# VH-VL binders against o14526r1to248, part 21

Target 1, 248 residues: o14526r1to248
Amino acid sequence: MSYFGEHFWGEKNHGFEVLYHSVKQGPISTKELADFIRERATIEETYSKAMAKLSKLASNGTPMGTFAPLWEVFRVSSDKLALCHLELTRKLQDLIKDVLRYGEEQLKTHKKCKEEVVSTLDAVQVLSGVSQLLPKSRENYLNRCMDQERLRRESTSQKEMDKAETKTKKAAESLRRSVEKYNSARADFEQKMLDSALRFQAMEETHLRHMKALLGSYAHSVEDTHVQIGQVHEEFKQNIENVSVEML
Short names: E, the ipSAE of ESMFold2; O, the ipSAE of OpenDDE; V2, 0.75 times the mean of E and O plus 0.25 times the DockQ between their complexes.

## First folded at step 5 (VH-VL)

Design v23 (framework fv_ustekinumab)
Fold by ESMFold2-Fast, scan of step 5:
Structure v23 (fold): chain C 248 residues (1-248), chain A 119 residues (1-119), chain B 107 residues (1-107)
Amino acid sequence: as target 1 above (248 residues)
Amino acid sequence: EVQLVQSGAEVKKPGESLKISCKGSGYSFTDYWLGWVRQMPGKGLDWIGIIWPGDSDTRYSPSFQGQVTMSVDKSITTAYLQWNSLKASDTAMYYCARGDYLEPAFDIWGQGTLVTVSS
Amino acid sequence: DIQMTQSPSSLSASVGDRVTITCRASQSISSWLAWYQQKPEKAPKSLIYAASSLQSGVPSRFSGSGSGTDFTLTISSLQPEDFATYYCQQSYELPWTFGQGTKLEIK
């Protein structure tokens, strides 16, 4: 049925466009993730450098006695904090490499995707062309049938009846071939649309899976650094308590 | 219809070179990763690497980097694994397998090529 | 490299038994895990991809579950043809790595 076929075709075309648009956003989001992590790494590196400078300031003093051990505690703690943030910087730089490797994989997948889109669009063109021929073949067949029936009613010569019958049979064969060609083109179009939609869906699911995993690695690196910072802080407090106050 | 057919068993001496093959048929050869997996006698599976036939991009396991070379000939839909100098420790069954791009797992495997290196 | 550890290394079971094989990754691999079956003197056969998706032609008695670091392969009702060695493999990060294998033997 043409009504159902036209409605189904419209739904497939709309779904295809929506999914394909979403798929094309994948590489953009991958690049955006890499950019975000780069900025985050820069923040950590800046903190590390600033803390190292502050540590130098703590080591420059001449406290004149009992305060000197406390400056050493500050210096040691500041150096360790700088190191924690530098290690996070390196971990984030490694993660950027992972994101970029994934981006390279996406480019190859997207090249294949573009080729499939071209193939699907070619199938649309073929179906469009064949669709224009089918109504004409149908009309020709019906006209031949009507002409044959008219001649039968008019009791025409056997020779003229034989000619009309031959023309009707040829028109029937032409219509049959046109229907087969249309059905073949429609089946090819529908299969390519379905294959493309399933592939686009799989690409989106795969992309989300990759992005979640990369974000998980980011979260783990940050959490590990927070634990190390906490350990440095506890050591700092313990070192303060270890300083003797017995001297005036 | 989709299949990977590997070359026959090889018996070599240490120091000799060797090139084994894996021919794909029934699918678009340049649209899938082709991987190599080693299985030493009585042992499990060791991933060697993967190659993208379309541009010969290779990804090796660190333990195999520099030990073997993966290559392809697109005109005959064939992948190769090559050694310049074999060692007795290279004695193993070598499998080629096809990897999907969207879900990278090996879905089609070759029958395997047994390589025996002995003096 | 991500290390894949299977448990148990071997087990004995009878036809009709429910069999469970586990695989643990040394770090999170989300759902990037495949399961393979290998019979003696044969190439491995793909069973499951994406941790829980059944490969075409694989019987429904096979199922996979898990995410992150812990994964399970289950055979709900063991058949004679299921006696084989089973391998898990992660494809989350290069290099791809296999578990050491679990040998399923007749009790």
Scores: ipSAE 0.000, ipTM 0.370, lowest interface PAE 22.5, mean pLDDT 82

Design v24 (framework fv_ustekinumab)
Fold by ESMFold2-Fast, scan of step 5:
Structure v24 (fold): chain C 248 residues (1-248), chain A 119 residues (1-119), chain B 107 residues (1-107)
Amino acid sequence: as target 1 above (248 residues)
Amino acid sequence: EVQLVQSGAEVKKPGESLKISCKGSGYSFTDYWLGWVRQMPGKGLDWIGIIWPGDSDTRYSPSFQGQVTMSVDKSITTAYLQWNSLKASDTAMYYCARGDYLEPAFDIWGQGTLVTVSS
Amino acid sequence: DIQMTQSPSSLSASVGDRVTITCRASQDIYSYLAWYQQKPEKAPKSLIYAASSLQSGVPSRFSGSGSGTDFTLTISSLQPEDFATYYCQQSYSYPYTFGQGTKLEIK
């Protein structure tokens, strides 16, 4: 069973509003994801620039002396570390573009959805209107039946009885037409509500699919950077070992 | 029954204008994207673009931007693909196809319109 | 643009065979992939959407799998009517590019 379908037909018929409200939260979450990644990218860029500046300090050390080769090792490794974080910044900036592109597509989809919502709400109004008229038609028919029975008991003229019978038949036809209008409006309402529920469910599923994919891309970019940082660290240790400790 | 019915084959000379059509029936025309795909003789499928009938919003492939125009007439549930000046290289089968706005892959295809441009 | 590469470009098979056709995207498209079948001189027919979802009315012998960059269309027991050209299409990013096609021929 569709969870959205059950919720749509919830007591007092507010399920439609609940589902539509949930759907409207989609674009907000997309914007929030873009904002989060943007701040994360800024952190990486700041780190990269700070490391590059720190590396320059190592390159401005004394160019001669026993420690000079180790300053070079620090400089090279610091530059590589700065580059790792700069590359992550670039990957995250590209991901922000993907998130924003999806956001534009999502906004268009929501615009189209609004047209369908208006149609569904119109069906609700039509059903409400015919529902209020049906009891009046029923009451009128019952009153005509009672009047006809009263006239029969009172032994009224044939002319008056014929009039009452005609009025009762007309009221019966009116009631039948009111029932037909109600049944038609109810069927239209039910179909449009079901169509809306299925659309809202599909929108939520599509949104979740997109968000998972974008988060997966984020995770992959971060993981790649961690691997590169690990490689820089191993190269750093190896470069230290390669500096000769022998003098003479 | 949901279907897309395209206009008949066309034979044109280079420099002539042309407008081919795709008529939708059996569904709510304004609730689905309508796309166009080109297939040159003996070649594969080439995506031209999509149009949203409700507001005529278009998205073109860069390769076709400026070469063709997509449009719709909602009152007769018909989409159009138009050239101002045909080239011999426009010779191809042109398909229209329907895409759901929630799932962009095409589900229903027209039968195709063969366009031949020769002198 | 995202490039879609199909392999093989053509293959020969016999009725009853299990057939696999592969599609590779030049970048991650997640599950935004569709498969189409085109018979000679006919319009394409939708088979699979969202990488693995079977279109209504398509025989259960067709199945799709994969995510990311590598996708496969499988026909579990080939029938005479299945000899056709098959195309993959990504719907992750505009333009929605097609693969070059895989022609399935009778052996």
Scores: ipSAE 0.000, ipTM 0.392, lowest interface PAE 17.9, mean pLDDT 83

Design v3 (framework fv_ustekinumab)
Fold by ESMFold2-Fast, scan of step 5:
Structure v3 (fold): chain C 248 residues (1-248), chain A 119 residues (1-119), chain B 107 residues (1-107)
Amino acid sequence: as target 1 above (248 residues)
Amino acid sequence: EVQLVQSGAEVKKPGESLKISCKGSGYSFTDYWLGWVRQMPGKGLDWIGIIWPGDSDTRYSPSFQGQVTMSVDKSITTAYLQWNSLKASDTAMYYCARGDYIEPAFDIWGQGTLVTVSS
Amino acid sequence: DIQMTQSPSSLSASVGDRVTITCRASQSISSYLAWYQQKPEKAPKSLIYAASSLQSGVPSRFSGSGSGTDFTLTISSLQPEDFATYYCQQSYEYPYTFGQGTKLEIK
């Protein structure tokens, strides 16, 4: 996308600040994703432990007697459900490690980026300074020219005319140097702004791709667990059906 | 890299208070349970309890409930085990250990703090 | 509380032997069982978690098996550094109780 490049030409560098602020939100969103997955893992662990504890009720069912085989069916299915949710907890914990590893890599990339941002901000300051001085240099030159013309019309001494000419020549040289500094500063500013915009765009795109991949892993882990839970439920139904109602 | 470092050996008299420490390093302290285990001289391992550093949630063994207090100071990644009034029967090696949120089994252990309570 | 009973309380073996230690829970603990190794005057070391999962850095000669109430720790080919006391622990419900320990000694 070209969105970032266009914003770098905004007044008072508001575009640059907005884009840089957006880039800095990347590591924050990575940490927030890790925090979300941690809370989600906590829910799964709580469920797993509760289900494991519930299987004790099935284990405490009446030993011996016609209902005993059904208590065993409940125990087996409860234990398997506990394990399904424990497996998801483990997968989410592994994903948290992947998110944090990406976060560390991201911070290293951002440190390198900061050096270029400092360089770009320096170019902004230089251009701002030269932009303020250029009109003053031009005004000074024009005023010296006007003074020289006034002295010519007033029939002043040759000494005063020579003095005015010297001042005008010095003002002209100052203006020439100011124009050169402005052109140089503007070229440097434009190049660094473009480089920064392209870097910020690349960083945002890379971040979005990584976040999508991490969310994809989350989705697949949840899906796998749902499949396993479905299998446990089918086994539960079959195990119930397999208990005979005929007298032993 | 990952380690738990416990405070040094203590020699106390019955009735005295004591607070021993366990400092974690090389990992995110608030993302793991921290447990305490007692081992009396020549005996096996006794589970005291676990504490979640993030919110100080505690789970004590009934045998130790009211006998000791577990606490943490997150700012220095340190857990504490405290007695208000020591008894001779508290003489033991005390270990701290880290438990993962998924598997509460202890994967990293401290070196132990020997507590001797004698008159 | 869930009671954990280890068997045998002690055994003697030679380097190269296959050693099996058992642990029984007073009620079903599913797969919430860990095994620890403790050498004299040292802190315990984690060997196995979730009944059968080998802890990182632990030699492959160690293995765990079982579910419910009966669990085993097996050392396929005993090495000199394996002589130690071994403990099982359940983490199915609070309090997380340990077995009494099995001391493995040189024959």
Scores: ipSAE 0.000, ipTM 0.381, lowest interface PAE 18.2, mean pLDDT 83

Design v4 (framework fv_ustekinumab; at its last look DockQ between E and O 0.02; V2 from the best seeds 0.00; counts 0 for: pae E 20.8 > 2, placed apart)
Fold by ESMFold2, look of step 6:
Structure v4 (fold): chain C 248 residues (1-248), chain A 119 residues (1-119), chain B 107 residues (1-107)
Amino acid sequence: as target 1 above (248 residues)
Amino acid sequence: EVQLVQSGAEVKKPGESLKISCKGSGYSFTDYWLGWVRQMPGKGLDWIGIIWPGDSDTRYSPSFQGQVTMSVDKSITTAYLQWNSLKASDTAMYYCARGDYMEPAFDIWGQGTLVTVSS
Amino acid sequence: DIQMTQSPSSLSASVGDRVTITCRASQSISSYLAWYQQKPEKAPKSLIYAASSLQSGVPSRFSGSGSGTDFTLTISSLQPEDFATYYCQQSYEYPYTFGQGTKLEIK
């Protein structure tokens, strides 16, 4: 029954194992995404604070009448850049809330998944148990048939032949019942496996869609901030051009 | 039923190596986190770390990084916690525990292994 | 590291009392909070996960609530078997730190 058991665990349930493992990785991946975004938000906040310090250097350095207007342009640009990165920090903090909300939803839906896995594994155990016992029932029947054949060849009394026939009939009934149990256990296993596979596939597809949406929000937040940084740079260039050399 | 069975109590001297075990049964060993927790005499619980038995991905508390090594042998559904050189401060009860795949907080605990390190 | 602080550290109560134990995180941990019960010479037992979800086989007199930084374990009517030490644990950020414990004793 090793071949029989290996057949069920190998080829027949390989897709189930792959899907189940993927589903289990979903909550782990969601938690890891939140941790990554949190670290990115910390980086952006640190940069914002450093830029604000740089702005103070530009405002409180050694002022000179000839260069002071250009230092003011530099200070204003540095302040605006600090705000851009602070705003990205805030957007990322909001996105973390969305990731954690999705994680809470995953916790709710995965309770049922855990229960279904147990039910499916129980069906595998039932099938394995019946599969182990079926050859023994078949062997018992064959042994009773051989006993009956031996007594027939010995030309014994009709009473002994009737007794041997009764034992063979009881063994045949037991074998038939064992086959019926196997067929029932196999049908239950196949139905539970199909139902679980379809559910796990749907869960994996839903997870992928949610993760792509969260990554899209991340990308949009970064893109919006980069646009703002570009605008600050354009203002910086215009303000430099507006400072007259003759005023220096 | 689902259970974690740990190896027996150990009495060791400082500088000796030690490897304690935790055998999982009644569940798919590679589908759950396996964690280790230390409890010093009369003290609370210290999270040592977790390992994913499927690929041996490990995550240690900074307090234990470099102090112990977690590993698994998934062919016999057994996890290990190992010291290369024990210290007297390693004297404690050590628990293994299973983390739910959806949330790595522990749902099943081993009975504990008492490790005593004395001169 | 996220510090988990339990209050009180020790508590005396009578059978039938309603008891609350508080756990405070040093930063938001959303709902990534578990509660454990430990009796002397025994391994911890899981009671609550995800702040408010009851583990299988845990009596309904136990309940958990809270999110963010403040969490509560409630025992609605104490039974003799409930006298133990209770621990909270966050699973929001590595390392997954425990609270220092709350010892619940008979008054």
Scores: ipSAE 0.000, ipTM 0.405, lowest interface PAE 20.8, mean pLDDT 83
Fold by ESMFold2-Fast, scan of step 5:
Structure v4 (fold): chain C 248 residues (1-248), chain A 119 residues (1-119), chain B 107 residues (1-107)
Amino acid sequence: as target 1 above (248 residues)
Amino acid sequence: EVQLVQSGAEVKKPGESLKISCKGSGYSFTDYWLGWVRQMPGKGLDWIGIIWPGDSDTRYSPSFQGQVTMSVDKSITTAYLQWNSLKASDTAMYYCARGDYMEPAFDIWGQGTLVTVSS
Amino acid sequence: DIQMTQSPSSLSASVGDRVTITCRASQSISSYLAWYQQKPEKAPKSLIYAASSLQSGVPSRFSGSGSGTDFTLTISSLQPEDFATYYCQQSYEYPYTFGQGTKLEIK
């Protein structure tokens, strides 16, 4: 990315510059979120596989007599925990797809950002050019007025006075045109700056809303899994209590 | 590793159709512009255009508008440059290259596909 | 279209020399200018983007400067592997035109 030129710095442009830099970082944060969720899903998958292996290890050992029902309770509970974590893995994989889909759509809108910046830079260049010409036109007009006043004081011929008046009129017309060009260029620049700032602000607000929604989905998936794990634990406690202590 | 791999050299006769390919790997294909550049034998670089793989949006050079078609197949991360009817003047090396959405100057280039059109 | 003119068209230099190549745009392009290096029978390689930003993996002896219409590429101490053709490209407006190239050859 090209550096954003000094014309966009200052109090009036500070907010625009901040929003512009934030917009450039948006796609990066989307990718980082997908990467984070991917690693989190791998953790859950690893846990699920380890628990399933532990359950098989417990069942492959021959339970000893009266303790067999308790080992069965452990095996069933462990298998259910493995399934809870496997389900979370699947939910997180689906969420990664949502994040990547959003990222793709985000970049479809962002690909026009450079064209928008260039459009604004064009307006800055036009305004800069006109701004340099306006002082010259104003100085020329003032010099013509001063010359006309001097000639009036020096008892100059009517022919010379008429020439000076014509030069002053031409300078006044040139100044009027320069002022019109400056006002038009300034208005165009201000409008393009405002339009760009509002568009970049809308993009950042939309990005924050999407990121917040995706994080909400992540939180919901994790919370739902915690609820399921809690239910498995309650069943485990009840199943332990139901094992008979009587020797028959 | 970020890489663009192009299809092999082609030898064609005037009037024949042709489609050459450029396959991206090691990066998110839909996150970058993909451009095409022509280099005629012993000459400099000519910009053909760019395509956005995410929605197939294109920007053509006026010199190439209607002469070639750029397209993509996202499912295999591949871009294509196609001619309906080749001319001898199409004889050149064709490069594909990747550009960022904010600064579409090319950072990664394919190895090139030599297209020879002769009767 | 924006016309990009490079000078010189060719340049002979010796290893260790400081080399400067210039590129001029027919109208202001801000800092939307890139420099590429192309060796015989090879694809171009990106050197500089945004007029002055060095591409990752490019030796620090390469530098770019300029804005608006006049740009320069400088090689501070020429190495044997630097003999190649160099191209500038503007990305300000479509089509993204290239300069005609500057061939850097052994003196």
Scores: ipSAE 0.405, ipTM 0.704, lowest interface PAE 3.1, mean pLDDT 86
Fold by OpenDDE, look of step 6:
Structure v4 (fold): chain C 248 residues (1-248), chain A 119 residues (1-119), chain B 107 residues (1-107)
Amino acid sequence: as target 1 above (248 residues)
Amino acid sequence: EVQLVQSGAEVKKPGESLKISCKGSGYSFTDYWLGWVRQMPGKGLDWIGIIWPGDSDTRYSPSFQGQVTMSVDKSITTAYLQWNSLKASDTAMYYCARGDYMEPAFDIWGQGTLVTVSS
Amino acid sequence: DIQMTQSPSSLSASVGDRVTITCRASQSISSYLAWYQQKPEKAPKSLIYAASSLQSGVPSRFSGSGSGTDFTLTISSLQPEDFATYYCQQSYEYPYTFGQGTKLEIK
């Protein structure tokens, strides 16, 4: 993850909005994760049911003939596999609950974050407003200067020249004030924006840690089931080996 | 479903008091601000103000300052707009609408309450 | 107060047309602009926020652009259901103010 405090600066000071929108994607990812896990759970449930049916099919094998005992081996194995997938389904369903719970917590966190960064939004607005004063003040000052120069060239009366000079001075003062205001607003914005960026970054990092933890749980659940499935297959092989042709 | 449901149409006389309501549902009531908008017959939208249900802080348009009062009852997730003394010029459709704290735009609107003030 | 001026006040167009509505602020409002659609005897509907962000559920044929003082709402291909009055609103500073509206009528 890039350092947020370094990447959200630019024209028109839209960085805050961009950053905020980015952070809003967190809950979306959480929901998507829940949906994904839900789909996997459905698949596992379907698999479980299918294996149960397969077991039943094995049970329908003819009891007659030398092969008959091996149908029991198939039945038992299929039943056990069905149970394995059913257990995984349950685990995943529980995990979904955890994901959803986390989602609720995220909403609280986001709410808190919004409260904490409201001042930054205000600072953005203030900065935007005061930024408009600069061009206008500058233009006004330049116009006054030009006017003063024009009057000088025209050999205007001293009284008129004095008036023009006064106007120019006032314009200069206005420009100075606007610059000061801008600088103050900019400084405030920069500080608040940096703070907000760090807050958002912390929130995102925390989110990612949580998501990774959930993924870990997911992986663990799947892995455990695969181990069990592996054992069932080994047992199946052993059962077949234990049934000699002579025994049949 | 997120929705804002406003109270029914009102017919009043000048000088009467009125309080109309806007009930929010399907979302956390205090996580969003609510605004009010006036629309006179055949006219455009007029921003009245907004209220933050969490602490009942308000901002009014200067044009409406002192003319109306916004309030909320968090316990029933309802916002109110009230007049102490109605004028004929208050005849209009009034909308409540929700906004996000970080997105100062309306995203969900009530269906509107028609207020008619006539002698 | 910040004045919002929409242009045009009304326009006629046909289904399939590209339509552009403009909104001008009396001063810079950065990107704090929203667009709303209102049909007769209905509440307004939110279309765009933050000048260019599409509200959830709004068709992609709607788009907003602009910053500072000049903003544009564009409907890339007008549909029958798009005939309505459109309003812009600034949320840069209190009081928030709406444009006077643009009525989009069928040609």
Scores: ipSAE 0.000, ipTM 0.453, lowest interface PAE 16.3, mean pLDDT 90
ESMFold2 (binder alone), look of step 6: mean pLDDT 94; pTM 0.959

Design v5 (framework fv_ustekinumab)
Fold by ESMFold2-Fast, scan of step 5:
Structure v5 (fold): chain C 248 residues (1-248), chain A 119 residues (1-119), chain B 107 residues (1-107)
Amino acid sequence: as target 1 above (248 residues)
Amino acid sequence: EVQLVQSGAEVKKPGESLKISCKGSGYSFTDYWLGWVRQMPGKGLDWIGIIWPGDSDTRYSPSFQGQVTMSVDKSITTAYLQWNSLKASDTAMYYCARGDFLEPAFDIWGQGTLVTVSS
Amino acid sequence: DIQMTQSPSSLSASVGDRVTITCRASQSISSYLAWYQQKPEKAPKSLIYAASSLQSGVPSRFSGSGSGTDFTLTISSLQPEDFATYYCQQSYEYPYTFGQGTKLEIK
């Protein structure tokens, strides 16, 4: 559950891209779920139509004769099975609508997220720029210090010594300001990256909860149908037993 | 040092198939969107779509959906734009361009591939 | 689709002039707008992203502003190499549509 933290702090900050790619996968998985349920509904509809046709064949059986009561039992059972599968088809079609509605809300949330992400990317750019200045300021300061020490050893004029000291002090102040800018940019970067990581984690957790709920609805619909099919089967067996074998 | 190098100009007849390429170098290929843009002779820029090389996830403009196919081969850091059956109206300059993972404000562009379709 | 309209379609200016090009979106796109420069027979070059952020290596005379539906690209002191066609692009929602372009000509 905390893999977002690991990916966010990857080298060269590419972890941010990995986290966003994972978030982007959410809407894709929602549409894939809708497609799966749509194909599943087609299977149920095909079964329902086939059973209805089979029931018609039983209905065309000879009305007179010793087998007529059993044709009626087959007709009733076939009609009830066709109805069970048709009801599941309708439930799955309704579930597809729920999945697609959720998908629409996901896209709205993702769009609103983009502006916050741009702010985070801006912080990355600022830190990158400031990071390049700090080493140069440090090198300049060190070079000024070395120059001042060299002039001291050469017993240079007071005027040249004063100039070198002034340059060293200016370089020291530049370095101090560069350190302060770097620390400020780093703090802003770290805060925005953390905020983005927490947002992405929350979005993924919310998505997982929604997907689990949708799958739960799918499971419940299938389970209800299996229960109804079981009842139809028990009625079928009982109806067979109730057919009298007595002549006339 | 980051660059996108596209395949050379093509001259085709209507009904022929075509696959043009765009090879990325100097960056992590799977960390950026790769987009395609069409420019008809003397006209402006038309956005075709983008593909994420890491998983081949595609987003097409409705105008180009079903007309072209975008694909990638990660092992050679190359993206492709393909037509099954070319039309004279496909005559244009085709550019590939790199976009940031969140925002495809294209920062690096290929040099373009001129596709001419005539009978 | 979001429609992007640029104004003017063409513009004549002299070196040293301040030039402003505008781009209007058919609906609010926040700050998800980029500007590109294209010279004859060349690929476009990225100038500005996120409405106002300058791309690395682009001269500071270029600047972008705006949010929502109205955006502007400004060149503070036009140089000879700036004569080109300029395009805006929204990246708020798919498809990421371009404006029709503004051709900047020598006066």
Scores: ipSAE 0.000, ipTM 0.371, lowest interface PAE 22.2, mean pLDDT 82

